VHH binders against Radiation response metalloprotease IrrE (irrE). Designs and how they scored, part 23

Target 1, 256 residues: Radiation response metalloprotease IrrE (irrE), of Deinococcus deserti (c1cz84)
Amino acid sequence: PTALAAAKARMRELAASYGAGLPGRDTHSLMHGLDGITLTFMPMGQRDGAYDPEHHVILINSQVRPERQRFTLAHEISHALLLGDDDLLSDLHDEYEGDRLEQVIETLCNVGAAALLMPAELIDDLLTRFGPTGRALAELARRADVSATSALYALAERTAPPVIYAVCALSRQEDEGEGGGAKELTVRASSASAGVKYSLSAGTPVPDDHPAALALDTRLPLAQDSYVPFRSGRRMPAYVDAFPERQRVLVSFALP
Below, E stands for the ipSAE of ESMFold2; O stands for the ipSAE of OpenDDE; V2 stands for 0.75 times the mean of E and O plus 0.25 times the DockQ between their complexes.

## First folded at step 9 (VHH; framework vhh_gocatamig_d2)

Design x2 (from w6 with G109A; at its last look DockQ between E and O 0.04; V2 from the best seeds 0.00; counts 0 for: pae E 19.0 > 2, placed apart)
Fold by OpenDDE, look of step 9:
Structure x2 (fold): chain B 256 residues (1-256), chain A 124 residues (1-124)
Amino acid sequence: as target 1 above (256 residues)
Amino acid sequence: EVQLVESGGGLVQPGGSLTLSCAASGFTFSSYILSWYRQAPGKKRELVAGITSEGSTVYMDSVEGRFTISRDNAKNSVYLQMNSLRAEDTAVYYCAREVTYRNPSGYTAGTDYWGQGTLVTVSS
């Protein structure tokens, strides 16, 4: 495994270990395992948060939405966990330097945050109950109280069958003309399970007659044989599960 | 060289008032978040108040309504007005410069410079 892959695996372990001792997943409970660290909410402008290891303080931006705050908190906790692992930190310093080291640390802390908020057991349970479906994705996002995009990546990583997940939402067509540009359904984010060579690009339009579009229009879940809508116009056969939620559709494409 | 110099500490009776000042030099003052911390004997250092470059403020719960943090960018100074002082407010108070983040998601350091501190003693 690459140095980065090993580091990610270690971060997941740290997060899992930390999470196992928590009395809950609310903001207060998330701090339970961090002895001597104080949590403070304050206006931070464009910043989401920070961890001060010298003074043992986590700062969270009070001006952002609670959902974002919670993820940021998990991210900052992950910083603390990473700094508490001398071996991991040493390995990182041996492999990376300067701006690259900082980027890797941030990546690892995002991995830790995701693992903390979406434990492997939760994901596995949902996959068992609902299968690799748009509904599973929706349930994960809801239960973990994370963004659909965050849930999408985590779910895809743990899905064994060949599946593409997507979050689709309505976008305003930048029409050049004066008139109220027609709303178009487009892919906002997508991720595939391991081994899948195909990617569904962000911005890909979803045809109006596609099950995902129909699900959004009717606001009813829809599952049927259909296709992956690629930007190139290529249609790949897939079993589609589309779960509408508010103004978006959470979609899984099961590949043959 | 970055410097933070606190002043205004002293002995005060319960219910009294005191104003702390911190004079900053060696950096673009207006670009940074500034904070006051305190450390009581045998206790950990804790954040008391913070003020952003835009003037937004935050307070610890125990001082909310009693303490006011302010800044004067023209004088490169940050202040802490402390009213209705209590025995529990006795501590060394530190001025601090908060770190600027490279990434919007956060950084591993919150504070990069500290003053030497000024002692505040609240006793009858």
Scores: ipSAE 0.018, ipTM 0.292, lowest interface PAE 6.4, mean pLDDT 89
Fold by ESMFold2, look of step 9:
Structure x2 (fold): chain B 256 residues (1-256), chain A 124 residues (1-124)
Amino acid sequence: as target 1 above (256 residues)
Amino acid sequence: EVQLVESGGGLVQPGGSLTLSCAASGFTFSSYILSWYRQAPGKKRELVAGITSEGSTVYMDSVEGRFTISRDNAKNSVYLQMNSLRAEDTAVYYCAREVTYRNPSGYTAGTDYWGQGTLVTVSS
């Protein structure tokens, strides 16, 4: 295991330990676990939040959407947890320096935030119940109250078989009164389980006859043999599970 | 020292109008969410209207369409224009500075400063 993988594992442990003491994982419950840290919501312009260890303060921008505030709070809690673990902090300073160290710290705090909001037990329960599918992705996002993109990355990280997950939507949001501009189903975000060497780029078009496009058009889930529609035009065989949700479709591509 | 000072309350007949004002000092007014709350005798203090630093507004259901919150950042003031007043609008009205978390259901996280209140009485 690499130094980064070990640091990520430790960050997940710290997040799990913090979360075990909470009545839940909603924003109000996250606040409950703060001890000796002042939490303040205030206007912060374009900055989402900050953790100030010198003054024992977490600041959250009061002017952003509640779901962003929740993720930001979890991220800043992760800063506090990381800085409170002398061994982890020492290991990071031994391995990384300068701008790379700061990038790793931010990566770890995103890992901690995800682990705090989407506990491994929840993800494993959904994988057991629904398999590594578009439906599991939709259920994770709904039950954890996180964006589909955040759920996508967390689900992929814990999926053992070779699977590519994607969130697909029409280019440009539909509006009331829109006449008939061209619309194209594209990949908005994608991530794959460990060991998969393929990726779908954001913006990759999904053909109109693909199960993902059909599921969106019919508003009905579809699961069938089909393919991964790479940007290059390459079509790699895969079992496709497409779960439509509002104006988008959540997709898994199970690889042989 | 943060101060919020309300004015403009009074006695008015049903169907009448009043404008409440709140003069703020001691903080960067343009950076904060400001709101009006009210408290009738024997009832809990309730949010009436709020306005963000960008000018977005929220209203309680019973006042929407009748009340208008506005702000003047040059004068460090927030206003509540109250039209079509009803007897149930009788209350002490408070100006508030929010340190807010807005739940999708419309809640705010909290108020850290309150004015002293101005009484509005709607009666014939």
Scores: ipSAE 0.000, ipTM 0.105, lowest interface PAE 19.0, mean pLDDT 83
ESMFold2 (binder alone), look of step 9: mean pLDDT 81; pTM 0.808

Design x3 (from w6 with G109S; at its last look DockQ between E and O 0.77; V2 from the best seeds 0.00; counts 0 for: pae O 3.0 > 2)
Fold by ESMFold2, look of step 9:
Structure x3 (fold): chain B 256 residues (1-256), chain A 124 residues (1-124)
Amino acid sequence: as target 1 above (256 residues)
Amino acid sequence: EVQLVESGGGLVQPGGSLTLSCAASGFTFSSYILSWYRQAPGKKRELVAGITSEGSTVYMDSVEGRFTISRDNAKNSVYLQMNSLRAEDTAVYYCAREVTYRNPSGYTSGTDYWGQGTLVTVSS
């Protein structure tokens, strides 16, 4: 495995260990695992948060919405966990330097935050109960109180059969331009289970007669044989599970 | 009576330095987060820097590396050392006390006391 893959695995282990001692994963519960670290909410301008190892303080920007504060707290906890693991630190300094090292550290802390907010047990339970479906994606995002995009990546990582997950939403008008009067349904984010060699690009239009578009329009879940609507225009057969919610649809494409 | 009194403002050429001071009274200074804000003509008031009771600091991106916030709990004072000053740093600078409120969704904070401000002008 690559050095980055090994570091991500270690970061997930650190997050899981921290999470095991918590009464829950809401903001108040995340604070319970802090040992010798002060949590402080304060104005921070454009910065979301920081971890100060010298003063043993986690700083969270008090000027942002509570949902962002929660993810930022999980991210800063991950900084503290990473800095407390001498072996992981040594491996990172051996492999990376300069701006690349900082980029890797931030990536690892996002991995840790995701693992802390979406424990493997929760993901596995949802996969068992609902299968690798749009509904499982919706339930993960709801139960973990995370963005659909974050849930999508976490779910795909633990899905064994060949599945592409996608979040699809209506496009928004840009300030410098005018599309047609109607919004179109497009892929906002996608990710696939291990070993899938196909990629569904962000921005890919979803045809009006596709189950995802129909599910959004009718507000009713649809599951049926259909296809993956690649940006190139290719249509690969797949079993589509489309779960509409609010102004978006959460989709899985089960591949043969 | 809570008071925050700024001093140290003035006229400085670009590239110069100034130290702002904020003398605090009427509260347990060492227990509070202190911040500096600034307001340029025609602009909204913006955070410049903050410092926790533990000594952790935060800075606006455009001043990081040039400005240093510090506190002296024995003197009930917070300072802003401003180096490498630019014309864009021209503003009235305010000392502020921050407080944190717990609510059902988490925590929020706000500024409950402001100083009167001290003018910094960076010009040739």
Scores: ipSAE 0.405, ipTM 0.802, lowest interface PAE 3.0, mean pLDDT 89
Fold by OpenDDE, look of step 9:
Structure x3 (fold): chain B 256 residues (1-256), chain A 124 residues (1-124)
Amino acid sequence: as target 1 above (256 residues)
Amino acid sequence: EVQLVESGGGLVQPGGSLTLSCAASGFTFSSYILSWYRQAPGKKRELVAGITSEGSTVYMDSVEGRFTISRDNAKNSVYLQMNSLRAEDTAVYYCAREVTYRNPSGYTSGTDYWGQGTLVTVSS
């Protein structure tokens, strides 16, 4: 495994270990395992949060939404966990330097945050109960109280069968003139399970007659044989599970 | 009565340094987050730096590494050391007291008291 892959694996372990001792996953409970570290909410402008190891304080931007605050908190906790692992930190310093090191650290902390908020056991349970479906994705996002995009990446990583997940939402078509630009359903985010060579690009339009579009229109879940709507116009056969939620539709494409 | 009084503003050349001070009174100084804001002509007021009761600090990106916020609880004062000043740093600088509260939607904060401000002009 690459140095980065190993580091990610270690971060997941740290997050899992930390999470196992928590009384809950609310903001207060998330801090339970960090002795001597205080949590402070304050205005931070464009920053979401920070960990100050000198003063043993986690700062969270009090001006952002609670959902974002919670993820940021998990991210900052991951910073603390990373700094508490001398071996991991040493390995990172050996492999990376300067701005690249900082980028890798941020990436690892996002991995830690995701692992903390979406434990492997939760994901596996949902996959067992609902299968690799749009519904599973929706349930993960809801139960973990994370963004659909965050849930999408985590779910795809743990999905064994060849599956593409997507979050689709209505977008305003830029080109049409003054008044009511026609809303178009487009892919906002997508991720595929390991080994899948195909990717569904953000911005890909979903045809009006596609099951994902129909699900959004009817606001009813829909599962059927259909296709992956690639930007190129290629239609790859897939079993589609579309779960509408508010103004978006969470979709899985099971590939043969 | 809560009071915040800024001082130390003035005219400085680019690359120069200036230290702003804010004297606070009328409240338990050590219990509050203090911050510096600035407002340039025709622009919105923006957070420059904040310091917690524990001494943890935050900065806006454009001043990171150049500005330092500090506090002296014994003197009920907060400071902003500004180094390597730039023309774009020209603004009225305000000292502020921050309060954090929990509501059903989460944790929020706001400034409940402002100083009168001190003008910093960076010009050749």
Scores: ipSAE 0.036, ipTM 0.537, lowest interface PAE 3.0, mean pLDDT 90
ESMFold2 (binder alone), look of step 9: mean pLDDT 81; pTM 0.802

Design x4 (from w6 with T100Q; at its last look DockQ between E and O 0.06; V2 from the best seeds 0.00; counts 0 for: pae O 6.4 > 2, placed apart)
Fold by ESMFold2, look of step 9:
Structure x4 (fold): chain B 256 residues (1-256), chain A 124 residues (1-124)
Amino acid sequence: as target 1 above (256 residues)
Amino acid sequence: EVQLVESGGGLVQPGGSLTLSCAASGFTFSSYILSWYRQAPGKKRELVAGITSEGSTVYMDSVEGRFTISRDNAKNSVYLQMNSLRAEDTAVYYCAREVQYRNPSGYTGGTDYWGQGTLVTVSS
């Protein structure tokens, strides 16, 4: 396994260990595990948060929405966990330097935040109950109180059968003037389970007669044999599960 | 009576330096977060730098590396060392006391006291 894959695995382990001691995953509960670290909410301008190991302080921007504060707190906790693991820190400094090291650290802290907010046990329970479906994606986002995009990546990572997950929403057409009022359903984000060699690009249009478009239009879930509508025009057979939710539709494409 | 009194503003050339001071009274200084804000003509008041009771600091992007906030709890004072000054740094600078407020999802913050302001002018 690559150095980055090994580092991600360790970061998930650290997040899981921290999470095991918590009464829950809301902002107040996340603070429960902060032994010897002060949590401070203050104005921070454009910056969402910071971890200061010298003073043992996590800083969270007091002027952003609570949902953003929660994810930022999980991210900063991950910074503290990473800096407290001598072996992981040593491995990162041996492998990376400069701007690349900074990017890897931020990537790892996002991995840690996701693992903290979406424990493997929760994901596995939802996959057992609902299968690798648009509904499982919706339930993960709702129960973990995270964005659909965050839930999409976490769910795909733990899905064993070949599945593409997508979040689709209406977008404005290219024209901005009087002729630009029509909306088209497009892929906003997608991710696939391990071993799937196909990608579904952001911005890909979803045809009006596709189950995802029908589910959004009717506001009723649909599940049926259909296809993956690749941007190239290719149509790959798939069992489609489309779960509409307000202004979007959460979709799974189960491949052979 | 809570008071925050700024001093040290003035006229300076681009590339120059100034130290702003804020003398605090009427509260337990060492327990509070202190910040510097600035307001240029026609613009909203914006955070420049902040420092926690523990000594952690935050800076706006455009001043990081050039400005340094510090505190002296024995003198009940907070300072802003401004180096490599630019014309865009021209503003009235305010000392502020920050507090945290409980809300249903966590905590938020706000400024509950402001100083009178001290003018910094950077021009050739």
Scores: ipSAE 0.426, ipTM 0.806, lowest interface PAE 2.7, mean pLDDT 89
Fold by OpenDDE, look of step 9:
Structure x4 (fold): chain B 256 residues (1-256), chain A 124 residues (1-124)
Amino acid sequence: as target 1 above (256 residues)
Amino acid sequence: EVQLVESGGGLVQPGGSLTLSCAASGFTFSSYILSWYRQAPGKKRELVAGITSEGSTVYMDSVEGRFTISRDNAKNSVYLQMNSLRAEDTAVYYCAREVQYRNPSGYTGGTDYWGQGTLVTVSS
């Protein structure tokens, strides 16, 4: 495994170990394992948060939504976990320097945050209960109180069968003139399970007669044989599970 | 070289007032969050107040309404006006710079520089 892959694996372990001792996953509970670290909410402008290892303080932007705050907190906790692992830190310093080191650290902290908020056991349980479906994706996002996009990446990473997940939402068509630009359903984010060579690009339009579009229109879950709507116009056969939620639809494409 | 130099500490009676100053150099002052920390004998260092580049402020609960953090970008200085001082405010006060960097989830950072500190003693 690459140095980065090994580091990511270690971060997941650190997050899992830390999470196992927590009484819950709310903001207060997330801090339970960090003795001597103070959590402070404050207006921070464009910043989401900060960790001060010298003074043992985590700062969170009070001006952002609670969901974002929670993810940021998990991210900052991951910073603390990383700094507490001398071996990992040493390896990172041996392999990376300067701006690249900082980028890698941030990437690892995002990995840690995701692992902390979406434990492997939770994901596996949902996959067992619901299968690799749009519903599983929706449930993960809801139960973990994370963005659908964050859930999408985490779910795809742990999905064994060949599956593409997507978050689809209505977008305004730029080109039409004055008043009521026609809303078009497009892919906002997608991720595929390991080994899948195909990717569904962001911005890909979803046809009106596609199960994902129908699910959004009817606000009812829909599962059926259909296709992956690629931007190129190519249609790849897939079993589609579409779960509508508010103004979006969470979709899985099971590939043969 | 980045430098933070605190001044204004001293002995004051309970109920008194004191103004701390921190002179900064070696970086674009207006781009950074600045903070005051304090450390009392036998206690952990704690955040007292912070001020963003945009002028937003935060205070620890025990100093809210008594302390005021401000900054003068033209003078590269941050200040802490302390009123109604109490014995429990006795500590070494440190000026600190907060670093920020962008990641996929937004901006994050931490404290990367601090001054040598200035002692504030509140005693009758």
Scores: ipSAE 0.016, ipTM 0.318, lowest interface PAE 6.4, mean pLDDT 88
ESMFold2 (binder alone), look of step 9: mean pLDDT 80; pTM 0.803

Design x5 (from w6 with T100I; at its last look DockQ between E and O 0.83; V2 from the best seeds 0.00; counts 0 for: pae E 2.3 > 2)
Fold by ESMFold2, look of step 9:
Structure x5 (fold): chain B 256 residues (1-256), chain A 124 residues (1-124)
Amino acid sequence: as target 1 above (256 residues)
Amino acid sequence: EVQLVESGGGLVQPGGSLTLSCAASGFTFSSYILSWYRQAPGKKRELVAGITSEGSTVYMDSVEGRFTISRDNAKNSVYLQMNSLRAEDTAVYYCAREVIYRNPSGYTGGTDYWGQGTLVTVSS
């Protein structure tokens, strides 16, 4: 495997070990496992947060919603975990430099944050109970208290059969003036399990007669044979599981 | 009772320097986060820099490297050293005390006290 894959695996191990010692995964509980580090909230403008190892402080932007604060805290904890692992640091400095090193570190801290908030055991339990479905995606987001997009990427990573997951929602289209325009169901985010060679681009329109659109319109889950609606107009056969939630629909496309 | 009094504003040429001071009274200064904000004519007030009780600092991107926030807990004062000033730095600068509250789902913050402001004008 690549150096990046090995680093990601190590970061997940560090996050899992940290998480095992926590009383919970709410914002306050996440800090419980770090000794000598102060959690401080303050206005930070456009910055979400920071880890200051010199003053032993994690800073979180007090002007953002709690969900972003929690994710940012998990991300900054991952910075602290990474800095505390001399072997991982050495491996990264041996392989990467400059802007690329900064990018890799931020990628690893996002991997650590996801692993901390969405433990592998939770994901595997939901896959066992519900299968690789829109319902499993919805349950992961709800139980881990994370965005549907974050849950989508984590679920896809651990799904063994060939599946494409998507979060779809209505987009407002500007007509010719300030008046209301037609709303169109589009893909907001998508990810696929390992080995799937197809991708479903963000912004791809979902036809009105597709099970995802029908599920949203009726507010009832639908599961049936249908297709992946690629932006090119191609329609690849798939078993579609569409789970509507509020003003969006969480979809899985199970491929043969 | 709580007071924040800014001083040190004035007219300065582009490329020049200026030090703003904020004298605080009526509270336990060393326990609070202090910030500088600025408001240019017709614009929204924006965060410039902040400093925690531990000494950690935050800066907006456009001033990082040019401005330095510091505090002197013995004098109950916070400072903003402004170097390499540009015309776009022209604004009224405000000293602010920040507060946070824990709630069931997270933390909410705000500014509970503002100074009256001091005008900085960068012009030839």
Scores: ipSAE 0.485, ipTM 0.830, lowest interface PAE 2.3, mean pLDDT 89
Fold by OpenDDE, look of step 9:
Structure x5 (fold): chain B 256 residues (1-256), chain A 124 residues (1-124)
Amino acid sequence: as target 1 above (256 residues)
Amino acid sequence: EVQLVESGGGLVQPGGSLTLSCAASGFTFSSYILSWYRQAPGKKRELVAGITSEGSTVYMDSVEGRFTISRDNAKNSVYLQMNSLRAEDTAVYYCAREVIYRNPSGYTGGTDYWGQGTLVTVSS
């Protein structure tokens, strides 16, 4: 495994170990395992949060939405966990330097945050109960109280069958003309299970007659044989499970 | 009555240094987050720096490494040391008290008291 892959695996372990001892997943409970570290909310401008190891304080921007705050908290906790692992930190310093090291650390902390908020057991349970479906994705996002995009990446990583997940939402067509541009359904985010060579690009339009579009229009879940709508116009056969939520559709494409 | 009084503003050349002070009264100073904001002509007021009761600090990106916020609880004062000043740092600087409160969905924060401000002009 690449140095980065190994580091990610270690971060997941750290997060899992930390999470196993938590009495809950609320903001207060998330701090339970961090002895001597305090949580403080304050205005931080454009910053979401920070870990101050000198004063042993996690700072969270008080001006952002609670959902974002919670993810940021998990991210900052991951910073603390990473700094507490001398071996991991040493390995990172050996492999990376300067701005690249900082980027890698941030990536690892996002991995840790995701693992903390979406434990492997939760994901596996949902996959068992609902299968690799749009509904599973919706349930994960709801139960873990994370963004659909965050849930999408985590779910795809743990899905064994060849599946593409997507979050689709209505976008305003930048029409040049004076009139209220027609809203079109587009892919906002997508991720595929391991081994899948195909990617569904963000911004890909979803045809009006596609099950995902129909699900959004009717606001009813829809599962049927259909296709992956690639930007190129290629249609790949897939079993589609579309789960509408509010103004978005969570979709899985099971590939043959 | 809660009061925040800024001082130390003035005219300075580019590359120069200036220290702003804010004297606070009328509340338990050591329990509050204090901050500096600035407002340039025609621009919105923006957070420059904040300091918690524990001493943790936050800075806007453009002042990071140049400005230092500090506090003296014994003097009920917060300071902003400004080094390597630039023309774009020209603004009225305000001292502020921050409050945090919990709502049903989580936490939010805001400034509940402002000083009158002190003008900093960076010009050759």
Scores: ipSAE 0.560, ipTM 0.867, lowest interface PAE 0.8, mean pLDDT 92
ESMFold2 (binder alone), look of step 9: mean pLDDT 81; pTM 0.805

